# VH-VL binders against Uncharacterized 76.5 kDa protein in phbC 3'region, part 6

Target 1, 117 residues: Uncharacterized 76.5 kDa protein in phbC 3'region, of Thiocystis violacea (p45365r139to255)
Amino acid sequence: RILILEQDASHAKKIASLLATIGMETLVVDDPMKILARMQAFRPNLVLMDLYLPGATGSELTTIIRDHDDFYGIPILFLSQEADLDKQLAALKAGGDGFIKKPVSREALIAAVEYRM

## First folded at step 22 (VH-VL; from c4 with light chain S93R)

Design e3
Fold by ESMFold2, fold request of step 24:
Structure e3 (fold): chain C 117 residues (1-117), chain A 119 residues (1-119), chain B 109 residues (1-109)
Amino acid sequence: as target 1 above (117 residues)
Amino acid sequence: EVQLVESGGGLVQPGGSLRLSCTASGFTVDSNYMSWVRQAPGKGLEYIGYIYSGGSTYYASWANGRFTISKDNTKNTVDLQMNSLRAEDTAVYYCARDYWGYKRAFDIWGQGTLVTVSS
Amino acid sequence: ALVMTQSPSSLSASVGDRVTITCQASQSINNYLNWYQQKPGKVPKLLIYAASTLQSGVPSRFSGSGYGTDFTLTISSLQPEDVATYYCQQSYRMPPEYTFGGGTKVEIK
């Protein structure tokens, strides 16, 4: 079970369809403020999260997820075009587990997901 | 220069409806969480709800069912539709921007618009 | 529901006094606590976020502390322009209700 936090609906659909080819059940979340309620209902094994979202940050969302005992330890992978090492390091310091470069290739996505499962 | 300006307040009868508008300058409403907060005269602050990019909304439990938040990205506005108004809804209504870099604090506030509900 | 309780509800102090305002959450909110200042007839202004971080442009005489349930706003030397009502606000809940404390009115003797 994989939760996808992505505001861009077309990109989220592409990721979900790629994961479906390897039998993964997904839930797309497009409103960062609702992530905890969605995680409680869906109980994901992995979170894919856009590092930058309109009006929000993936690093702060990671901190929030890590602050809740029920969700501590769930792998979080960031989707990023970000080349700025400082921002990538801040996301890892917040508790993230790795990055997938956008645009997301099928091979990179599947490898990253299966390694974390 | 970033600015929020509310409008549409006034006197309304109990049971009536009123639509408030909030115009943003210096940033886009569709790229932010935009919230409404109210303050009854001489009283404290009370959260109403938000609208997010793409139109996702949330309402505080007391506001659910009577208040609706919407936006118009071409006018860069956020509206608050208020229905079935009661005397206890008399307040100054503020729009505000929620900034996640501050652990979700309201960093920009409008000047507010007064809504008075009375016979 | 999460309740934010401020103490005192009002106070009067002299210019130069140290002023302490407390805010208590009914359950842990970690450091997700903000303080706002509202001067008479004015709009609320963000003063402190994340319990202890001063917003840009806020005088250094203001400070905040706390974690979990108990939080403190301190004005080290009260000035005439600090006459205001101060509100704490939690931002821990998601989706948020952004519960505010009842406010603390600060006046000059």
Scores: ipSAE 0.573, ipTM 0.835, lowest interface PAE 1.4, mean pLDDT 87
Fold by OpenDDE, look of step 22:
Structure e3 (fold): chain C 117 residues (1-117), chain A 119 residues (1-119), chain B 109 residues (1-109)
Amino acid sequence: as target 1 above (117 residues)
Amino acid sequence: EVQLVESGGGLVQPGGSLRLSCTASGFTVDSNYMSWVRQAPGKGLEYIGYIYSGGSTYYASWANGRFTISKDNTKNTVDLQMNSLRAEDTAVYYCARDYWGYKRAFDIWGQGTLVTVSS
Amino acid sequence: ALVMTQSPSSLSASVGDRVTITCQASQSINNYLNWYQQKPGKVPKLLIYAASTLQSGVPSRFSGSGYGTDFTLTISSLQPEDVATYYCQQSYRMPPEYTFGGGTKVEIK
């Protein structure tokens, strides 16, 4: 089970569809404020998270998740267009387990997800 | 200049309905968490709920069912629909931005609009 | 519900006095605690966020401290323009069942 948080709704759907082809169940969360509730209900094995969202950052969300007793160990992969290596590193320092730069191929995304689950 | 301006407050009878509006300038409502907070006369602050990008909403447990938050991105406005109003709903109603960069603090407030529920 | 207990409800002090307001959370909120100032007849204004970070433009005589359940707002030297009601607010809960302290009314003797 993979929880997806993406700033672009159409891209989120594409990712969900892609992961479905390999038998992964997905939940797209379109509101960062609801992420903990969604995680509680959905119990993801991995979170695929954009670094930038309207009004919030993936780093901020990651910090919140890592501070939660139930979810601190859930792998978090960032998926973002952010090209600056320092900013990518900062996201990892916030608690991300990996950073995938957009655009990414189907095979690369699947490999990254499978490796960390 | 960043600003929020509420409108629509007034006198309403118990059981009545009222729609408040909040107009933002200097920033885009659809890129932010826009919240409503109220304050009864001489009392403290009470959170109502928010609306987010894409129209996602959340309400405090006490407000759920009677209050509805909506927005118009073209007008850069946020509305609060209040139904089945009670005397205890009498308050100044504020719209505010809930800013995550400040670890979710209300950094921008409107001037407030007074709602009086009385027979 | 996450309850914020603020103390005192009111205080009166002299210009130049050190003023301390406390806020206690019913459970740990880490540093997700904000302080607001509301002057008479005015709207609330953010003073401090993340328990101890001073909002831009706020005088340095204001400071915040605390982590977990116990928080403090301090005015090192009370000024006449500081007459207001101060509120703490937790922003820890997600989804946001945000709750405010009861407020502290600060007056000058």
Scores: ipSAE 0.898, ipTM 0.955, lowest interface PAE 0.5, mean pLDDT 96
Fold by OpenDDE, fold request of step 24:
Structure e3 (fold): chain C 117 residues (1-117), chain A 119 residues (1-119), chain B 109 residues (1-109)
Amino acid sequence: as target 1 above (117 residues)
Amino acid sequence: EVQLVESGGGLVQPGGSLRLSCTASGFTVDSNYMSWVRQAPGKGLEYIGYIYSGGSTYYASWANGRFTISKDNTKNTVDLQMNSLRAEDTAVYYCARDYWGYKRAFDIWGQGTLVTVSS
Amino acid sequence: ALVMTQSPSSLSASVGDRVTITCQASQSINNYLNWYQQKPGKVPKLLIYAASTLQSGVPSRFSGSGYGTDFTLTISSLQPEDVATYYCQQSYRMPPEYTFGGGTKVEIK
């Protein structure tokens, strides 16, 4: 099971569709503030989240997630166009486990998912 | 430069309804978590709920059902619809920005609008 | 519910005094604790976030400390303009069932 935090509905749909081809069940969340509740119910094995959302960053959210014992070990991959290595590093230091470059290609997505699951 | 201004408060009878509005300037409401917080006269602060980008909302457990938060992105406003009002709903109602850069803290507050529920 | 307990509910001190306000959470909230100042007839103002980070523009005489369940707001040298009610607030809960302390009214003798 993979949880996708993405504000762009079309992009979320694309990612979900790609993941479906490899038998992954997905849940799309569009509100960062609701992610923990969704994680509790859905019990994802992996979280994909946009690095930048309205009013919140993936780094900020990852920090919060890691501060909750129940979700400390769930891998988090950021979806982003962020090319700045320092910003990427900062996000990883926040507790992220990796990046998937936008626009998300099937090959990149599947490789990243298979590596983490 | 940044500012929140509430409006719509006033006197209402028990069981009545009232709609408050919050107008933001200097920042975009749809790019932020916009919250409502109230304060009964001489009392502390009580969180009501928020509205987020795309219209996602959340309400404190006590507020769920009687309060509805909405927004108009074109006007950069956030509204609080209150129904079935009770005397204990008498309070100053604040809109505030819930800022994640501060690990979620209310960094911008409106001046508040007083709602008095009385027969 | 995550309960925030502030103490004292009120205090009176002299100008220049060191003032300490405490806030206790019913469960660990790590450093997700904010302090607000509300002067009489005014709106709340953010003083400190993340337990110990001073909001920009706030005088350095204000400081916050704590982690887990016990937190403290300190005014190193109380000034007349500090007369206000201070509130702690936990921002740990997600979804945000935010809760505030009962407040501490600070007055000058």
Scores: ipSAE 0.908, ipTM 0.960, lowest interface PAE 0.5, mean pLDDT 96
Fold by OpenDDE, last read:
Structure e3 (fold): chain C 117 residues (1-117), chain A 119 residues (1-119), chain B 109 residues (1-109)
Amino acid sequence: as target 1 above (117 residues)
Amino acid sequence: EVQLVESGGGLVQPGGSLRLSCTASGFTVDSNYMSWVRQAPGKGLEYIGYIYSGGSTYYASWANGRFTISKDNTKNTVDLQMNSLRAEDTAVYYCARDYWGYKRAFDIWGQGTLVTVSS
Amino acid sequence: ALVMTQSPSSLSASVGDRVTITCQASQSINNYLNWYQQKPGKVPKLLIYAASTLQSGVPSRFSGSGYGTDFTLTISSLQPEDVATYYCQQSYRMPPEYTFGGGTKVEIK
């Protein structure tokens, strides 16, 4: 089970479709404020998170997730166009378990997801 | 200049309805968590709910059912529809931006609009 | 519900005095605590966020401390323009069942 938080709804659908081809169930969350409730109900094995969202960053949201005992152990994999290594590192320091820079191939994304689940 | 301006407050009878509006300047409401907070006369602050990008909404448990938040991105406005109003709903109603860069803090507030529920 | 309890409800102090306001959360909120200043007849203004970070433009005489359940707002040297009611607010809950303290009214003797 993969939870997807992506600023682009169309891209979220593409990711979901891609992961479905390898038998993964996905849930797209379009409101960061509702992520904990969705995590509680959906019980994801991994969260795919865009670094940039409307009005919030994935790092900020990751910090919040890690500060809640029920969810601190769920892997968070960043997927973003951010190319600056310092900013990528900052996201990892916020509690991310990996960072994939867009664009990414199907095979690379699948490998990264499977490795971290 | 960044600001929020509320309008629509006034006197309403118990059981009545009222629609408040909040107009933002200097930033885009659809890119932010826009919230409503109220303050009864001489009392503290009480959170009502928010609307987010794409129209996603959330309401405090006490407010759910009687209050509805909506927005018009073309006008850069956020509205609060209040139904079945009670005397205890009398308050100054503020719209505010909930900013995540501050670990979610209300960094921009409107001037507030007074709603008085009375016979 | 996550309850925020402020103390005292009101205080009066002299210009230049050190003023301390406390806020206690009914459960740990880490550092998800904000302070607001509301001057008489005015709207609330963000003063401190993340328990200890001053909002831009706020005088350095203001400071916030605390982590977990006990938090403190300190005015190192009270000024006349600091007359206001101060509120703490937790931003820990998600979905945001945000709750505020009852407020502390600060006046000058």
Scores: ipSAE 0.913, ipTM 0.962, lowest interface PAE 0.5, mean pLDDT 97
Fold by ESMFold2, fold request of step 24:
Structure e3 (fold): chain C 117 residues (1-117), chain A 119 residues (1-119), chain B 109 residues (1-109)
Amino acid sequence: as target 1 above (117 residues)
Amino acid sequence: EVQLVESGGGLVQPGGSLRLSCTASGFTVDSNYMSWVRQAPGKGLEYIGYIYSGGSTYYASWANGRFTISKDNTKNTVDLQMNSLRAEDTAVYYCARDYWGYKRAFDIWGQGTLVTVSS
Amino acid sequence: ALVMTQSPSSLSASVGDRVTITCQASQSINNYLNWYQQKPGKVPKLLIYAASTLQSGVPSRFSGSGYGTDFTLTISSLQPEDVATYYCQQSYRMPPEYTFGGGTKVEIK
């Protein structure tokens, strides 16, 4: 089960469709403030998270997820075009488990997700 | 400068409706969580709800069904539609920005607009 | 429901006095606690966030501390312009059940 935090509906649909071709169940979340309720209901094995969101960042949201006992152990994989290594490392220090820089091939995305499952 | 300005308050009868508007300057409403908070005269602060990019909303349980938050990204405004107003809805209504960089704090407040519900 | 209890509800102090306001959450909120200042006839203003971090432009005489359930706002040397009601607010619960404390009114003797 893979939770996708993405505000752009067309990109979220593409990721969800791609992961479905390899048998993964997905849930798209487009409102960061609702993520904990969605995680409680869906019980994801992994969160695929955009680093930059309107009014928030994936790093800030990761800190919040890690501060909640029910969810702090769930793998979080960032997917972002952010190229600055210091910003990538800051995201990982906030509690992320990996970082995938866009653009990424379909095959590389699948491999990264499977590795962290 | 960063600013929020509410408008549309006034005197209404019980059972009536009123639409408040909040205009943002110096930032875009669609890139933020925008919230409404009220304060009855001489009382504390009470959260109403928010609207987010793409139109996602959330309401406190007491406000659900009577209050609706909407926005117009081209005017950079957030509105609060209030229906079936009651005397206990008399309050100053604030719009505020909920900023996640502060672990979710209201860092920008408008000046508020007074709504008085009475016969 | 998560309850935020402030004490005292009001206080009076002299200019220069150290003032301490407390806020207690009914459940742990880690450091997800904010403080707001509302001067008479004015709008609320964010003073401290994340329990202890001062908002830009806030005088250094203000400080915050606490983690879990017990939090303190301190004014090290009360000034006349600090007359206000101070509110704590938790931001731990999501979706938001932002809960404000009942307020502490600070006055000059």
Scores: ipSAE 0.588, ipTM 0.843, lowest interface PAE 1.4, mean pLDDT 88

Design e3
Fold by ESMFold2, last read:
Structure e3 (fold): chain C 117 residues (1-117), chain A 119 residues (1-119), chain B 109 residues (1-109)
Amino acid sequence: as target 1 above (117 residues)
Amino acid sequence: EVQLVESGGGLVQPGGSLRLSCTASGFTVDSNYMSWVRQAPGKGLEYIGYIYSGGSTYYASWANGRFTISKDNTKNTVDLQMNSLRAEDTAVYYCARDYWGYKRAFDIWGQGTLVTVSS
Amino acid sequence: ALVMTQSPSSLSASVGDRVTITCQASQSINNYLNWYQQKPGKVPKLLIYAASTLQSGVPSRFSGSGYGTDFTLTISSLQPEDVATYYCQQSYRMPPEYTFGGGTKVEIK
């Protein structure tokens, strides 16, 4: 069970389709402020999170998720075009478990997901 | 310069409806969380709800069912539709940009528009 | 329901005095606590976020502290332009129901 936090509907559908080929159930969330309620209902094993969202960042959202004991241990994997090493490291320091650079290849996505499942 | 300007306030009878508008300058409403907050005369601040990029909304429990938030990305505006108004809805209504995430605070406020509900 | 209680409701102090305003949450909100200043006839202005971080352009005489349920806003040396009502506000709950405290009116004399 994989929760996908992505505002771009076409990109979210692409990721969901790729994960379906390996038998994963997904839930797409497009509003960061609703993520905790969605996590409670869906009970994901892994969160895929866009690092940059309108009016929000994945790093800041990760800090919030880690502040909630019910979801503390759930792996979080970031997706982004961000190439700046300092910004990538800041995202991982906020509590993320990995980073996949966009554009996302099928091979990289599946490998990262399977390793963390 | 970043600004928010509310309009549409005025006198309305109990049970009536009123539509408020908030025009943003210097930034795009569709790229942000946009919220409404009200303040009754001589009282404190009370949260109403938000609208987000793509149209997702949320309302405080007391506001659900009577208040609807919408936006027009072409005009760069956020509206608050208020129905079944009561005397206790008399307040200055503010729109505000709320930064979600680490900060999660209202960093930009409009000047407010007064709504008076009286017979 | 999460309740935010401010104390005192009002206070009066002399220019130069140290002023302390408290805010109590009914449940832990970690450091997700903001402070706003509303001068008479004006709109609210963000002063402090994340309990202790000053917003850009806010004078250094303002400071915030606290974690969990008990929070304090301090004005180290009260100035005439600090006459205002001060509000605390929690931002811990998601989806939000941003709860504001009842306010503390600060006057000079």
Scores: ipSAE 0.552, ipTM 0.837, lowest interface PAE 1.5, mean pLDDT 87
Fold by OpenDDE, last read:
Formats: sequence, structure tokens, C-alpha cells
Structure e3 (fold): chain C 117 residues (1-117), chain A 119 residues (1-119), chain B 109 residues (1-109)
Amino acid sequence: as target 1 above (117 residues)
Amino acid sequence: EVQLVESGGGLVQPGGSLRLSCTASGFTVDSNYMSWVRQAPGKGLEYIGYIYSGGSTYYASWANGRFTISKDNTKNTVDLQMNSLRAEDTAVYYCARDYWGYKRAFDIWGQGTLVTVSS
Amino acid sequence: ALVMTQSPSSLSASVGDRVTITCQASQSINNYLNWYQQKPGKVPKLLIYAASTLQSGVPSRFSGSGYGTDFTLTISSLQPEDVATYYCQQSYRMPPEYTFGGGTKVEIK
């Protein structure tokens, strides 16, 4: 079970479809403010999160998730075009468990997701 | 310069409806969490709800059902539709930006518009 | 509901005095606490966010502290232009059932 937050709705659907081919159930969350409620209901094994969202960053959202005890242990994997290593490191310091830089192959994304679940 | 300007307030009878509008300048409403907050005369602040990118909305438990938030990206406006108004809904209504860079704080406020519900 | 209890409801002090306002949350909110200033007849203005970070343009005589349930806004040397009602607000709840303290009216003697 994987939650997906992506700034591009079309890309979110593509990721969901890709993960479905390997039997993973997904839920796309289009509003960062609703993620905790979605996590509570959906009970994901992993959150796949864009670093940049409208009006918020994945790092900011990750900080909030880690500040709520019920969701502290859920792995968060960043997926972003951000190439700056310092900014990638900052995302990990915020509580991310991994960072995948776009573009990424199907096989690489699947491997990264399976490794962290 | 960033600015929010509310309009549409006025006098309305109990049971009536009113639509408030908030116009943003200097930033785009669709890229932000835009919120409504009200303040009854001589009282404190009360959160109503927000609208987000793509039209996602959320309402405080007390407001759900009677209040509807919408937006027009072409006009860069956010609206608050209020139905079945009651005397206790009398308040100054503010629109405000809920900014995540400040761990979610209202950093931009409109001047407010007064809504008076009275017979 | 997450309740914010603010005290005192009002105070009067002299210019130059140290002023302290407290805000207590009914449960831990970590550092998700904001302070606002509302001058008479004006709109609220953000003073402090994340419990202790001073908003840009706010005088250094304002400071915030606290973590968990107990928070404090301090004006180190009260000035005439500080006459206002101050509010705390928790931003911990998500989705946001944001709640405000009852406010503290600050006046000059």
C-alpha cells in the first residue's frame, strides 16, 4: 500500500499505474493538508512524495508527518527533479528515508520502493 | 505588493444567504491555501476553512454544510457562500493566506468585510 | 477539539515595562504555535510563527518561547504602538481544525 503525492496529477496516475503492475495498491493524495487523514484510513507501507507541491514542499510536509507519533515510522521516499545534492540532503534531514531523482526508469523506481517497504 | 481585499458584506435577515469575495494581488490563489476566518464583534478569531490548488476544500466541523468556499483562478478570487445565516454569524469575515513556510501561519490578511445578520 | 487557553484576558502596563502573555494547549502541539497582533480597528498581523521565530519586520522587543503545551509571548519593553489585542493560534492539527486563544488586550497606563 503506497500513498502518492505528486504536483502533476497526470504523473501521479502514471506512477500509480506502474505500481499496480507489480500488485501494489496505491492512493493518490492531491491535497497535502489531508495526508494524515489519508494515512490513517489507508494505512500505507510507504509514502512516495514530490519535493515540490503547490504552496508547500515535501520537506515541510515530511516534518509535519514526523511530528505526529502515529505516522513517525512510515517510510517517506522523495521523488523529484531536484538535482542539488544539498537540497536533496535537506529533504532527508527533514525525515525522508530516500531520494529518487527524476527521470527514473520503471525498474529503478520499483526497486527503490520495494527496498524501503 | 501582496494584498487581499474582501467584498460582499452587508445586512441580511436570518435564514438568508450571502456571498463574500476575496481578491488577491501579488500572488496566485491557486498556488496557496486560501482560508476564511471570522471575528464576531468584540470577540476572538474563528477558523472557517480553506480552498487549495485544484479546488480541494476543507471546513471546520461547525461550518460544514452551511459554508462553501470556491475560487476563480482567472480572476484570482476566492469566495465564501454562506447559507441559512443566523444572528451568531454576525462578524467581520477575513480571507487570509495559510503559509506553510511558516509552519502554517496566516501571513497575509484582507481588511475584512462585515456581515450583520439581523431581523 | 484542541483548546487554546490564553492568559491574562487583559493587562495594563507602563511604557518600558516587560509584558508576558501565556498560551496553554490542551494537548501537545510541539512548536506549531503562532502569535498575532491586532491593533484597535485593524486586521490581525503575524508576529511570531513556529513558537519562537520572529516574523520579518517585527521589532526585536517581541519574542516567543515554549514547546509542547505551554507558550509565552514577551514584550521586553512595552511601547505605545504595542497597544493591541494579541492572539495565539495552534497550527498542529491537520486537517486544520485551527483554534485561537481568547486574546489578551494590552493597554498603556
Scores: ipSAE 0.912, ipTM 0.962, lowest interface PAE 0.5, mean pLDDT 97
Fold by ESMFold2, look of step 22:
Structure e3 (fold): chain C 117 residues (1-117), chain A 119 residues (1-119), chain B 109 residues (1-109)
Amino acid sequence: as target 1 above (117 residues)
Amino acid sequence: EVQLVESGGGLVQPGGSLRLSCTASGFTVDSNYMSWVRQAPGKGLEYIGYIYSGGSTYYASWANGRFTISKDNTKNTVDLQMNSLRAEDTAVYYCARDYWGYKRAFDIWGQGTLVTVSS
Amino acid sequence: ALVMTQSPSSLSASVGDRVTITCQASQSINNYLNWYQQKPGKVPKLLIYAASTLQSGVPSRFSGSGYGTDFTLTISSLQPEDVATYYCQQSYRMPPEYTFGGGTKVEIK
């Protein structure tokens, strides 16, 4: 079960469709402030997280997820256009488990997701 | 040079309706969480709800069903529709930008617009 | 129903005094606690976020501390322009029900 937070809704749908081809159930979250309620209902095994969302950041969402005992151990994989290594490392320090710079191939995304599962 | 300006406040009878508007300058409402907060005369602050990019909304449970937040991205405005108003709804109504992340706070406030509910 | 309890409700102090305002959450909110200042006849202004981080342009005489349920706003040396009501506000729960404390009115003797 894969929770997707992505700033581009059409790209989020494409990711969801791709992951469905390998048998994964997905939920796209379009409002960052609803993430904890969605996680409680959906119970994801992995979160795919963009660093930048309208009015929010993936790093702070990661901190929030890590601050919640029910979700503390869920893998978080960042998927973002951010190329600055210092900012990528800051996201990992906030509690992320990996970082994939966009653009990414179908094969590379699947491999990264499966590695984290 | 960012600012928020509320309008539409006034006198209304109990049971009536009123629509407030909030105009944003220096940023776009569609790229932010936009919230409404109220303050009864001489009292503290009370959260109402927000609207987010793409129209997603949330309301405090006490505001359930009586208040509706909407926006117009082309006018860069956020509206608060208030229905079934009661005397206890008398307050200054503020529009605020809910810029969160590590801030997770209301960093820009409008000047407020007064709503008075009385006979 | 997360409750934020602020104390005292009001206080009077002299210019130069150290002023301490407390805020207690009914449940842990980690460090997701903000402080606002509202001067008489003015709109609220953000002072502190994440319990202890000063907002840009806020004088360094303001400081915040706390984690979990107990939080403190301190004005190290009260100035005449600090006459205001101060509010704490939690930003822990999501979706938010941003709960404000009842406020602390600070006056100059």
Scores: ipSAE 0.537, ipTM 0.838, lowest interface PAE 1.6, mean pLDDT 88
Fold by ESMFold2, last read:
Structure e3 (fold): chain C 117 residues (1-117), chain A 119 residues (1-119), chain B 109 residues (1-109)
Amino acid sequence: as target 1 above (117 residues)
Amino acid sequence: EVQLVESGGGLVQPGGSLRLSCTASGFTVDSNYMSWVRQAPGKGLEYIGYIYSGGSTYYASWANGRFTISKDNTKNTVDLQMNSLRAEDTAVYYCARDYWGYKRAFDIWGQGTLVTVSS
Amino acid sequence: ALVMTQSPSSLSASVGDRVTITCQASQSINNYLNWYQQKPGKVPKLLIYAASTLQSGVPSRFSGSGYGTDFTLTISSLQPEDVATYYCQQSYRMPPEYTFGGGTKVEIK
């Protein structure tokens, strides 16, 4: 069970479709303000988090998730175009468990997701 | 400069409808959370709801069903449609931007527009 | 639902006095508390966010403290321009039902 927060809705659908081919159940969250309610209902095993979202950042959202007792232990894997290593490291310091720089092959994404499941 | 300007307030009879508009300048509505908050005369602040990028909305439970928030990205505006108005809806209505870097605080407010519901 | 109780509802103090306003949440909101100032006839203005962080451009005589359920706004030396109603507001709930306190009207004797 994989929760997806992605800046681009069409890319989010492609990621969801790809993960479905390996038997993963996914939920795309299109409104970061609703993430905790979605996590409570969906009970994800992993969150795929874009670093940049309209009106929000994945790092800020990650700190919020980590600050809530019900969800703080769920793995968060960043998936972003951000190439600056300092910014990638800051995302991990906010509580992320890994960072995948886009573009990434379908095989590499699947492997990273399966490793953290 | 960054600012919000509300318009469309006025006098309405009970049961009537009004549409308020909020025009943003210095930033884009579609890249932000945009909220409505009201204040009855001599009373405190009351949250109404928001609209987000892509059109996702949320409404406080008391506002559900009577108020609708929408946006026009071409005009860079956020609207509040109010239906079945009651005397208790008399208030100044504010548009505000919700900023996540502050653990979600309203960092920009419009000047407000007065809605009076009275016979 | 989460209730924010603000005390006192009004107060009068002299210029130079230390003024303290409290806000109590019915459930823990960690440090997700904001303070707003609304001067007579004006719009609300953000003063303090995340319980204790001063918004840019706000005088240093304002300060905030608290975590969990009990929060305090302090004006160390009240000035004439501080006549206003002050509101606390929680931002812990997601999706929001942002809840404001009832307000504290501050006047000068």
Scores: ipSAE 0.475, ipTM 0.811, lowest interface PAE 1.8, mean pLDDT 88

